VH-VL binders against PRELI domain-containing protein 2 (PRELID2). Designs and how they scored, part 12

Target 1, 189 residues: PRELI domain-containing protein 2 (PRELID2), of Homo sapiens (Human) (q8n945)
Amino acid sequence: MGVSVDVHQVYKYPFEQVVASFLRKYPNPMDKNVISVKIMEEKRDESTGVIYRKRIAICQNVVPEILRKSLSTLVILCWKKVSILKVPNIQLEEESWLNPRERNMAIRSHCLTWTQYASMKEESVFRESMENPNWTEFIQRGRISITGVGFLNCVLETFASTFLRQGAQKGIRIMEMLLKEQCGAPLAE
Key: E = the ipSAE of ESMFold2; O = the ipSAE of OpenDDE; V2 = 0.75 times the mean of E and O plus 0.25 times the DockQ between their complexes.

## First folded at step 5 (VH-VL)

Design c14 (from s04 with heavy chain L34W; framework fv_siltartoxatug; at its last look DockQ between E and O 0.04; V2 from the best seeds 0.00; counts 0 for: pae O 7.2 > 2, placed apart)
Fold by ESMFold2-Fast, scan of step 5:
Structure c14 (fold): chain C 189 residues (1-189), chain A 123 residues (1-123), chain B 107 residues (1-107)
Amino acid sequence: as target 1 above (189 residues)
Amino acid sequence: QVQLQESGAGLVKPSETLSLTCGVAGGSFSGYYWSWIRQPPGKGLEWIGEIYHSGSTSYNPSLKSRVTISVDTSKSQFSLKLSSVTAADTAVYYCARVPDYYDFLTGDYMDVWGQGTLVTVSS
Amino acid sequence: DIQMTQSPSILSASVGDRVTITCRASQSISSWLAWYQQKPGKAPTLVIYKASSLESGVPSRFSGTESGTEFTLTISSLQPDDFATYYCQQYDSYPWTFGQGTKLEIK
């Protein structure tokens, strides 16, 4: 079984402002689950102008919080039996390709922590909106693959759904706040 | 022009481990997802799993965790191990590339395929 | 898992015909669907991705459409090289799943 979340958001700000805000997104008090972000690699392709960055994020495991909000006794019982899912932190690997000439940025993220029972990836693009060149389109595709069987599935599906949905919601709210603080009011029409 | 080629034993005994390697030539290995797909004789296609060049994997749950995919970036290759094989695992095994997204989100389809290698499970 | 059902299983047609094959998903997959062509003894090759996008190098006579959970692959004027088995693949949710195939054969 798998979990799938697609996001399509328009930021009413120019591409360069949105990218700058994205690169300054963490650390942020609105997302206390992100503990640290470290740049591991950065290089520029001189022929294309593309800037590649690789970052590692360390995030607090939100599983206990999700389970406290659960109304399902089965979810709680499954969690008690699967100790490996109680890891204290989740590691995320993020790769990005910023193309200033084409005014787009591609991002690919992987969860490094859940690889034995589940895998997670998020693929995102920032690009000029087709509706208005002063606006930026953000499209994100999040996918989680669950390899578990039986009781593992009830726990993993709950984590996966909440992880993707909560991550997307917080990300959008943080970006909107940063854009407003740094760039002023959005260009609405 | 990117070319993929499968290699490995074409005959595996029941209960043993099927091992295949896919060599990638003529293009970049890094930045791509690499997949394994199989096709039993006369039947349709079944996705086995995929691996990102950095080692992140996703597997088809129907294989009950018998599957392991690994990468060797220095050799531009990735490998499939399928344990505890039975006659039901007899198939042509294909390796394939998932296209890299940069400008647009294109998704998880396979744009380049190897020629395929038949693996027969027989005693 | 998402089930992909193709129709028909076998389609007989003549050179020059307009041919349409259908693929139906058991649940919503948005536009996350690809079509592949496979000739006997050969590996599949990509024809269409994201439901309606033509792969580079594929003849313009091939096209894809979508309507809800129903997807079609159309060949506007069938050529001898087009006789093959065609497979759809959804990539909305893991595991990726294929249709059972449609064999396009000479009438």
Scores: ipSAE 0.600, ipTM 0.837, lowest interface PAE 2.0, mean pLDDT 84
Fold by ESMFold2, look of step 6:
Structure c14 (fold): chain C 189 residues (1-189), chain A 123 residues (1-123), chain B 107 residues (1-107)
Amino acid sequence: as target 1 above (189 residues)
Amino acid sequence: QVQLQESGAGLVKPSETLSLTCGVAGGSFSGYYWSWIRQPPGKGLEWIGEIYHSGSTSYNPSLKSRVTISVDTSKSQFSLKLSSVTAADTAVYYCARVPDYYDFLTGDYMDVWGQGTLVTVSS
Amino acid sequence: DIQMTQSPSILSASVGDRVTITCRASQSISSWLAWYQQKPGKAPTLVIYKASSLESGVPSRFSGTESGTEFTLTISSLQPDDFATYYCQQYDSYPWTFGQGTKLEIK
């Protein structure tokens, strides 16, 4: 079964400021679940000026907490029978393509943990808003393919939907905080 | 521009493993998802799965226990293995490219397809 | 899985006709829909992506629209080259799924 979440946000700040805040996003006191972020690869395409980065984020496994808060006792009992889901940390791969000349940034993320049960990809773009060139549009698509084991499908679908939605909300709050620190009040038209 | 070409045995016996390779030429292999799709003769299209150039996979749950997709980035190719085949697996098999999201978040359809190769499952 | 249901299954038409084929999703898929054209013995080719965006090289007589979970491919003035089978595909949620096809035939 598949799970999808789409996010659309307009930050009322210019592209360069939004990107600067994105690059400062981690480590961040508001998101203690992100333990570390390591740059694995960085390349600059001299002909286009595009900056590629590959990062690995190590995050605290919040699956038990999400299950406890979101699901019935029966579903929690099912989750406890699957030891592979109880690892302490989750690895996320992030790739980014920053194009300062075209004023856009593409980001692609995968979960590297639990791939035998589900695959998760998240794809995002920051770009100059068509409404106002001093604003930045953020568009994100989160997609999860659940390959599962029958009785786990309910747990995996609930976890995936909750994880994507709550992760998006937290990410937006962190970005707004960083933008206020860097630039002050949002720009109005 | 980019070209995709399927290759592999056209005849496979029941209960054996179907194995195909797709070669990618004339374009970049990195930064894309690569898909396998099949079409039984006279029937519609079925998505089998996809692989990212780094090896991350997603499979159609209807085939999940029998399918393996893999990549060889050094050769710019990716492959399909489908185990325990039956006559129902007789189809034209296509490889295809999923567009990147680099600028505009438009992908997850298949913008470039291979020519297709018929694989017949018969004794 | 999201089911994609196309109608009609077979459409007979003459050169110059305006033709419309539809594809209905079993749930909301936003605008994440593509249309493909397939001629006999050939691979599918992309016609429309994101419900209404025309792929490069596709004639402007092709257009796509959406309303809720219903998506429409329209050919405003049918040409001989347009006789083919057309498939829709959703890419909102895994697994990606296709409609069963609409065969567009010469009347």
Scores: ipSAE 0.322, ipTM 0.766, lowest interface PAE 4.8, mean pLDDT 82
Fold by OpenDDE, look of step 6:
Order: structure tokens, then C-alpha cells, then sequence
Structure c14 (fold): chain C 189 residues (1-189), chain A 123 residues (1-123), chain B 107 residues (1-107)
């Protein structure tokens, strides 16, 4: 069983500015959940000009305490005790492909923590808006698949859905604030 | 329903320039890469090159020196020019579209093709 | 360039058969592999993209798998409409390259 969330946002800023803000998005005081971000790999394809970057982000565990307790104390049918939900931090891997020539960037993210219980993946793209070349379209698709069985699946799915949506919205808000701070007011139509 | 249609001369003399145009109808021109592919009679497929709606191009290195792909967004069409043709350039030429997010999100690739047009290089 | 080695070149089968076509890349192409079907006198049509994703409108009897640099197209139960030439294509790195094709013909 899995939950999927689609997000669409248009930033009224040129692609280059949006990308610059994205690269500076974390860590920042606005989101204390992100503890650290480390670049693990970066390379450029000389033929295409595409820049590949792999980063690892360490984030605080945002699973509610009540849910952690419930999951840690309850025996899931045909599943072992979920004690690892009490970990203080989770790790997220992010891969990005920036194409400055075509003015697009693709992002793939997935959680490295709790992979035995759940799979969390996000795919995103920044691209020049079809409506206005000076605007940037952002599309994100997130999916969380729960591998556990039982009554907790519903709770976990609900949490997952909320988590994906809220995370996406928070990310958008942060981006908007950064863009405003760095670039000023959005471009007019 | 989006449709692609190739047009141009079906006969070209050696050393001359092959010129084709692909018209796009029934869909958005922006947000896609537009590609040219060819297939010699009885043979396999060869990717020639592509162009983004912004004008950015990528060519097959094997043809790069002779190939020019251009776009006219106002007409929702893109073109192929292949110079200094020889008999080896005789082929059915196809145009196709590729979403600009193909390699990162959905992965949906060349999902729409033209019907193809035969170009014969002969004296 | 990335070479795509497709096998077999010719495959004879009967209606109802399970058939598999293989494509091997000369280097890693991740999952950026597409399969096309082409009938005589027609343009290729996309069957599978991203190694295992079924294109919209394509029958579910078609499927794609990947293992390292090896990719397979499988038709679980061959239908009369499936006899055609199939091509694999990588779109991991420029230039895009195709396999040499597999002609699926009636036995």
C-alpha cells in the first residue's frame, strides 16, 4: 500500500534565480528540521552541460511521539516491533540534474532510513513556465509505500500523506521567502 | 490528439542538402524536445538530433558536421537540414516528441511519432 | 557511444507463446531504456519506457524488466497483432542509440 501526492507551483522568478534559491534552501533557520546537508558527489557532463549532484540530508525525526510510542509498543501482525522509529534523525538522499541550457532541473529524493518498513520517494522538476518564460514551474510527485501489515497501515498512510503534503507546502513557502529576500518582488505577468 | 507530420522533398541529389519540416498539431509545442530519427530501408533506427523549444540543440556526433535542426515556435514546427548527402543518407525520416521531464519524472519518452517520409538520394 | 546489443535478431513464435527479447547496454544506462514496436511501412510506437513502465494504451501482456545492463521485453501471450519488429533504445547519454532490432515473425 502506498500514498502519492502531487504538487504544482509556479514561481514568478526566472529559472536561474529559482535554482539558486533552491540550492541554498537548506539548511536555514526557517526549517530547523534539516540538521545538515552534505554534497557526496558532483559531476558535469561536458556534452550536455548537465550538472549532477548527490547530497545527503540529515533531518530530525518528525514522527509524532504518540505514534512512535504506539508503534514501538504494539506488535504488528507478522511484523517485528518497530523500535527504530525512535531514532532521532533520518537520512534523505537527493540527486539533482541541472540543465542550464534547457533551463530545467530534475530532482530525485528518497529516504535512506526505515527502508525495511517504508519507501519514501520524491521526484521533482523545475522548468521554464510555458505561460511565461520568466517564470519557473515546479512539479513534485511524492510517494510513500508502507510495507507493514495491519491496522497501523491506515494510520501510517494518513501520516505519510500529511507528511508529504505539509513537507511540500513548507518547502514552497521557504522557497518563496528566499526568493523574495534574494531577488525582491516577483516579476509581473 | 497531437499529430506530427513530416514534409519535404523526397528526392535529393548527391552533395545537395536534405531539407525536412515537421509540423505539430493538436498539442503544445512548448515543454517538449523535438527529435529527428531516420531508418534506411531494411535497416535499424538512427537518432539524428533534437531541439528544445528554446532552440537548444543536440546532435548525433556521427552527423553533427552536416546536421542543422531549427525551430519555429510561431508555426509549431521544427526542421532538419542535412548537407552533403550521399546514398547512405537514403532513409525514412521520422520526427518525434519527447517530454522535457522524461528522464527524471515519468520517464515517458518518444511517445508520438510522425508517419515518416522517405528521402532518396539519387542522381 | 553506448552500444545496445539486441537479441535475437529474428524470433519465430506462435500465437499464445511467451516470448522474450533481450537488450544489453555496453555500459550502465540506469533505467533509461525504451522499447518500440514497428510494423512494416509504419512508424515505431512506444511500448515500454523507463525499462518497465507500460505506455498508455499498450496491452498488459507486454512487460519490461531490467537487471544491471540487461533489459528484457516480454510478451506473455503472443497475439496476431504483436508480430512486428521491436527495438530497444537507451536515452541515458547522448547520442541516443538503438538496438539492431528483433523481427518477431510467425512460426
Amino acid sequence: as target 1 above (189 residues)
Amino acid sequence: QVQLQESGAGLVKPSETLSLTCGVAGGSFSGYYWSWIRQPPGKGLEWIGEIYHSGSTSYNPSLKSRVTISVDTSKSQFSLKLSSVTAADTAVYYCARVPDYYDFLTGDYMDVWGQGTLVTVSS
Amino acid sequence: DIQMTQSPSILSASVGDRVTITCRASQSISSWLAWYQQKPGKAPTLVIYKASSLESGVPSRFSGTESGTEFTLTISSLQPDDFATYYCQQYDSYPWTFGQGTKLEIK
Scores: ipSAE 0.016, ipTM 0.583, lowest interface PAE 7.2, mean pLDDT 86
ESMFold2 (binder alone), look of step 6: mean pLDDT 92; pTM 0.944

Design c15 (from s04 with heavy chain L34W D108Y M110F V112Y; framework fv_siltartoxatug)
Fold by ESMFold2-Fast, scan of step 5:
Structure c15 (fold): chain C 189 residues (1-189), chain A 123 residues (1-123), chain B 107 residues (1-107)
Amino acid sequence: as target 1 above (189 residues)
Amino acid sequence: QVQLQESGAGLVKPSETLSLTCGVAGGSFSGYYWSWIRQPPGKGLEWIGEIYHSGSTSYNPSLKSRVTISVDTSKSQFSLKLSSVTAADTAVYYCARVPDYYDFLTGYYFDYWGQGTLVTVSS
Amino acid sequence: DIQMTQSPSILSASVGDRVTITCRASQSISSWLAWYQQKPGKAPTLVIYKASSLESGVPSRFSGTESGTEFTLTISSLQPDDFATYYCQQYDSYPWTFGQGTKLEIK
């Protein structure tokens, strides 16, 4: 069984500024868990103007830190039994499609680490807000599905939900800080 | 075709504010990031900061506490203020263009440069 | 910050030579590297962007290559106008950083 976390955020900044902040700031000092980001592929469709990018992010494995904070013997025992979770780094593949004409951007990410035991996927959209064309709507869904059956699945799902929730909160915080630093105060209604 | 031209005082006293303006002609001002880069005499290049035509700024962390970049889209120009200057701020200051907004997804390099203006910090 | 290291600092060569200038990043920058040429008393001019893309109007004798974190600028059949200082610049991560420069001078 899987777990999922949904995010819906309105950034009171124009689309172009939000997209620029998203693309420019990884890796950076505000997110020490992101070690490197490499652009693997980039293409511009001349007929549509859509810009496609594929990036590979290498991130520090934060599972040991999350488990230290868990206070759950059950979660710790599960970690000790699943050696694949003990890798030093995790790798994420990100694909994005930026549509400048329609002022929207779709992003799909998935984890390349742990694919034998789990599927970790994230889909995101930045688009011009329906409320105000000078605002940007951000919608994201993260989903983790764990392979296998029985008692261990329940424990791993608890970990997965914590991981997704903390990741979403951190991402929103970083974007808000970057937009304030680069673009000033949010735009009024 | 695009021309950038720096202007401002060539001599600034220690502890005062260095102020420069870059005028842009021969092309569109909107849709671009505009940047300041400096070069001390006989040394290499150092990026100072940049501004998008809408006013969004990014600064080199080493200079962030002293730097302000602003834009005047009606005049097709942008300006640099560097406060509390010392002799270490003596340099040739260049303004430069980052390629068109969507092209910077493939290029945050500098395709057009002003000719540079020497600013000397001395009493 | 990403540190960019150029070698050599000074390169002496003759007209007609094939010269190679190297730039190494302290961490992965993918292909996000540009090369600039600066003649004495002049502003830098763009030569190569995205590691290997030749800027419009730049002679075909200039080329760029990448291998991991190592980048090279090559000038085949060096001409008198090519004697200048060359700088690499990474644009993977803020702040944008430049190499120290390589001065290409007449032997």
Scores: ipSAE 0.000, ipTM 0.453, lowest interface PAE 14.7, mean pLDDT 79

Design c16 (from s04 with heavy chain L34W D100R T106S D108E Y109A M110F V112I; framework fv_siltartoxatug)
Fold by ESMFold2-Fast, scan of step 5:
Structure c16 (fold): chain C 189 residues (1-189), chain A 123 residues (1-123), chain B 107 residues (1-107)
Amino acid sequence: as target 1 above (189 residues)
Amino acid sequence: QVQLQESGAGLVKPSETLSLTCGVAGGSFSGYYWSWIRQPPGKGLEWIGEIYHSGSTSYNPSLKSRVTISVDTSKSQFSLKLSSVTAADTAVYYCARVPRYYDFLSGEAFDIWGQGTLVTVSS
Amino acid sequence: DIQMTQSPSILSASVGDRVTITCRASQSISSWLAWYQQKPGKAPTLVIYKASSLESGVPSRFSGTESGTEFTLTISSLQPDDFATYYCQQYDSYPWTFGQGTKLEIK
């Protein structure tokens, strides 16, 4: 079966401030794993006002770091024998659709590395909170499917779950830091 | 008014490759996941795989290396190839859309389906 | 893989009746559950998503509930066009899996 991670977070800041912080999130000193982010495409739909962006992120391959922390002999043996895990960098494709009129933003990310053996996708939404219009709801779903690797699937699922969990945790911490630095204290009810 | 339409050969010989195409009309192809689902006669639904408009794929492991899904964004279409078919692959094949997250919270359900096309595997 | 089990397999009812179809997941899927209606010779159509959210254009007589790993689809007052086969589908984890179906037929 696959690996899944779900996140639900409320940022007590207006939608526009949260989106602005997200778009300025990388590069960031608190996440050295993101090496570069390049905008490949940006266009605006005149009728709806929706802004589409396509970005490519290049990240450090974190598998060696995960292996160091796991200390499992089987995990280390599998990494040494599986060439696909030894790539120098991981490439992520990110697409976003910002709807300023409806105050929501959808984001979809795909891993471009390892596509023959695994698929990784992450979907996120920022939207105006239904509980308070000055708050922003963030929902994120990460899904990984590992196929065609046979007996190594269980080991690779361990790496996949760690990758999604750490990514989500770092993302939330960075956003909280940026919102406090740029926008001040969170808004009460 | 988005419409999906399957096309391809309705009869395939055992050991050959089943090939189907799904055309998308009346709306945006970009920003959606597109799926193939099948239904053997008298049985339930089985998910085959999905593709994002950029070409990223996920497949049902039960079909393993036999499945390839590809996309042609210039024609707003995506295709299914299933190799080494047997009589167990006889089914109605549907293409379907996974709705966008921001206009359909909790996507990965299938909101729009093609009419389906019967593919029979026999010698 | 996550197994989805529906009950009953066949349900006979009359126009105006309240009917309930159940779907059980072999493990936790949170609320990541959809319900589909399929009429003979037709493609399935989405009725409910995220366990209890009504799809746009679907009559309000349809509703969904969840309790742990048990999910229900209820039709409060059956109409003639509601006689069909209903399928549940989990989308918590790959691969997406469907229940075996419940055929709703006229008494």
Scores: ipSAE 0.384, ipTM 0.767, lowest interface PAE 3.2, mean pLDDT 83

Design c17 (from s02 with heavy chain L34W; framework fv_siltartoxatug; at its last look DockQ between E and O 0.02; V2 from the best seeds 0.00; counts 0 for: pae O 12.3 > 2, placed apart)
Fold by OpenDDE, look of step 6:
Structure c17 (fold): chain C 189 residues (1-189), chain A 123 residues (1-123), chain B 107 residues (1-107)
Amino acid sequence: as target 1 above (189 residues)
Amino acid sequence: QVQLQESGAGLVKPSETLSLTCGVAGGSFSGYYWSWIRQPPGKGLEWIGEIYHSGSTSYNPSLKSRVTISVDTSKSQFSLKLSSVTAADTAVYYCARGLDYFWSGESDAFDIWGQGTLVTVSS
Amino acid sequence: DIQMTQSPSILSASVGDRVTITCRASQSISSWLAWYQQKPGKAPTLVIYKASSLESGVPSRFSGTESGTEFTLTISSLQPDDFATYYCQQYDSYPLTFGQGTKLEIK
């Protein structure tokens, strides 16, 4: 079973400011769920000017304790396998491709922790708005598939859907606050 | 020109494990999702699963318990293992590249396919 | 799982005809829909992606449209090379799923 979530947001700030805020977004006291972010790789393509960055984010496990306990209790025979859901933290991998010349940035994210039970990938793009060159369009698509928990798949799917939507909204709010703080009021139309 | 080629045994006995490998030549292995898709004789297409070059996988729930997809980036190849096969697993197996460039307007459609390899499950 | 229902299962037409194949999704899939052409003994080839984008190298007589959960593949003027089986495929949500196929045959 799979869940897909699409998000669209327009920031009324220039691309460079939005990207700068994004790159500094985490860790942030406004989102305590993100514990740490480590850059694993960074390189620049000299021909295209594209900057590639790979990061690993450590996040708190936000799966409800009730669900974690129920999964452990019900799957007695596979308890060792299901115990992985009780990990305190999860790891997310993020790859980004920043093209300063074309004023766009692509982002791809994967969950590395619960691959036995769920598959998650998230695609995002920042680009100059066609409506206003001083604005930045943000588009995000997240897909989660829950496959490893049997009868609880539906419950976790619902949770995953809510999680993706809320997470996206939280991220947008954080970005807006950072932009206001760093750049002032948004540009008028 | 990117080319995909399936390889592996075309005959497998019931209860044994089907094993296939897809070799990628003529292009970048990184940055794409690579899938296995099968087609029983005279029937439609079924997505088995996919793998990213980093090793991240997604499986069809109908096959997840029996399916393992792995990747060897050093050889630009990825593999499929399907355990406990039955006659129902007889099919042409395709490997395909997922065009997963959401930001370019392209999507997870399969733009490049292998020629396919027939795997027959028979005693 | 998202079910993709194609219609018709078999379509008989003549060279020069305008034909339309329909695919309906059991739920919203946005625009994440692809069309493939498959000839006997060959692998499928991508024709349309993102519901209406023409794959490179595909003749312009092919086109795709979307309306809600309904998608169409249209061939404006059939050529001899177009007789094949066509499949739609959604990639909105896992697992990825295909339609049952439409065999386009010579009348």
Scores: ipSAE 0.090, ipTM 0.717, lowest interface PAE 3.6, mean pLDDT 87
Fold by ESMFold2-Fast, scan of step 5:
Structure c17 (fold): chain C 189 residues (1-189), chain A 123 residues (1-123), chain B 107 residues (1-107)
Amino acid sequence: as target 1 above (189 residues)
Amino acid sequence: QVQLQESGAGLVKPSETLSLTCGVAGGSFSGYYWSWIRQPPGKGLEWIGEIYHSGSTSYNPSLKSRVTISVDTSKSQFSLKLSSVTAADTAVYYCARGLDYFWSGESDAFDIWGQGTLVTVSS
Amino acid sequence: DIQMTQSPSILSASVGDRVTITCRASQSISSWLAWYQQKPGKAPTLVIYKASSLESGVPSRFSGTESGTEFTLTISSLQPDDFATYYCQQYDSYPLTFGQGTKLEIK
């Protein structure tokens, strides 16, 4: 079973400001589920100027809490049998390629923890808007596939859709807050 | 310029493990999703699964209990293992690259394919 | 799983004809659809991606359109090299799924 969510957002701020805010996004009080983000690799391609970063995010595993609130006590007793629900935290791997010359940034994110029962990936791009060079376009595509957890598949599919949509919306709100605090009011047309 | 090449045994006995490797030459291995797709003789295409250079995988649920895809970034290659094979697994196996519109946030159409390798499951 | 249904299964046509192949998704896939051409004994090759974008190196006589869950591949003036089996593929949601194929053959 799979779910997908597509996001298209325009930030009315220059590319450099948006990227800087994105890289400083965590820790943030608006997203308590992200515990830490650590840079594992960073390198620059001298010929192209592209900057590659690999980050690992550690997040609270909210699946047990969601299932607790949504399901009967009999079903809750069964979740202890599923190993995916026993891990306290999940790890997300994020790779980014920042191209300052072309004014774009590609991002790939993967869940490292759930790979036996579920897979999750997000593909994102920040780029200079075609409408206005002082604006930044953000495009994100998230997909989750769930298999191998038996009777919980339908519940986890609903969670996956909610997780992707709420995650994207929360991310956009955090970015808008940071941009307003650090860069002032959005740039009008 | 970028070329994919499948390799591995063309004949596998029932109940054994089918093992194939896809070598990537002429371009970057990192930053792409790499898939295995199969086609039984005279039939249509079936997606088996994909892998990213970090080792992150997604599998077709119909095959998940039997399939493992792994990656060797140092050799620019990825491999397929399909366990407990039967005659129904006889097919041409293709490896393929997800479309490279990386900077636009688009992927997963298959823009480059290997030539395919026929694997026959027979005693 | 998202089911992709192609019609017709077999299409007979002559060189110079305008031909249209249809693919229907069992649910919304946005524009995440590709078309492939496969000649006998060969690997498939990408023709159209994201419903209507022409792959580099593919002749301009090929085009794709979308309307809701209906997708079409059109060849405006059929050439001998175009006789092949065509497959649609959705890449909106996992697992990735293909249509059953449309064989385009000479009358």
Scores: ipSAE 0.495, ipTM 0.811, lowest interface PAE 2.8, mean pLDDT 84
Fold by ESMFold2, look of step 6:
Structure c17 (fold): chain C 189 residues (1-189), chain A 123 residues (1-123), chain B 107 residues (1-107)
Amino acid sequence: as target 1 above (189 residues)
Amino acid sequence: QVQLQESGAGLVKPSETLSLTCGVAGGSFSGYYWSWIRQPPGKGLEWIGEIYHSGSTSYNPSLKSRVTISVDTSKSQFSLKLSSVTAADTAVYYCARGLDYFWSGESDAFDIWGQGTLVTVSS
Amino acid sequence: DIQMTQSPSILSASVGDRVTITCRASQSISSWLAWYQQKPGKAPTLVIYKASSLESGVPSRFSGTESGTEFTLTISSLQPDDFATYYCQQYDSYPLTFGQGTKLEIK
């Protein structure tokens, strides 16, 4: 079974500014959970101008904290039984395809931690808005399935879904803050 | 024109392992999610699982204990193994491609399918 | 698992008819719904993705709409090539699931 979270946001800034802010998003003072980002590959396709990057993000593992904050005895007992959830950090693989000619950017992320128990992926696109060419449309979808924890699967999927939704809102706030700092007030049509 | 082609044995004995390979020709292998989907004769479709070129997988929980999907990016191929088969596993098996990365989460809408291969589980 | 229920199971119609096939999800799936057409002995082909977006090369007589957990595929004027079995598929949450199919046959 799985849970998904959707985001559709319009940033009232040009594509180039939004992408520049996205590339600076991590590490960021407002997102304590992302500890570091390491670039593993970067390639430019000269025929299309598309820039491919693969990065590994190291994030603080907040799963034990969400379990500990639950007052349910059953959830606490299951956290103690699932030692793999206690690792201090989570590794995410991020791939991006920046197309400056078409003014779009696609991003995909996968969790490299806990692959025997869970599937986590996130897919995003930045592109020029149809409403205003000086605005940027952002579309993101995260999907999580926890399959190896037995009777806690539904509970853990619910917590992960909640954190995905809260993380998406926090990510939007970070982007808006970075854009205001770098580029001033949002552009209006 | 991108083409997918399933290959493997069409007859498998009960309790043995079903093994199929999907070859991808005429397009990029990287940047897509690749799925296996099956259809018992005269019946509907069942998603088996998916794999990314990095090796990341997601499986149908109803089959997870018996299914393994693998990828060989250098050959533009991915494969299916289904262990401990019974007559209920007799089906046409399809490989399929999800929409590309610019479609913002459409990776599990399948725009290209192989022709399908019937696998019969029989003594 | 999200169950996808199609109606009707069999639909008899004539060339030129407007037909509607319905798919209902057992829970909210947002707009993450695809429609496929399958002819006998052939693989499915994608018709609609994201509930309402027409796949490239699909005739404009096909359209998709959604309301809550109910999704519809509409063919505005049936052509002989449209007689086939149609499947909906959700891709909101794992596992991916298909409806049981609607066979559209000639009256």
Scores: ipSAE 0.403, ipTM 0.785, lowest interface PAE 3.8, mean pLDDT 83
ESMFold2 (binder alone), look of step 6: mean pLDDT 91; pTM 0.941
ESMFold2, look of step 8: ipSAE 0.120; ipTM 0.711
ESMFold2 (binder alone), look of step 8: mean pLDDT 91; pTM 0.942
OpenDDE, look of step 8: ipSAE 0.000; ipTM 0.559

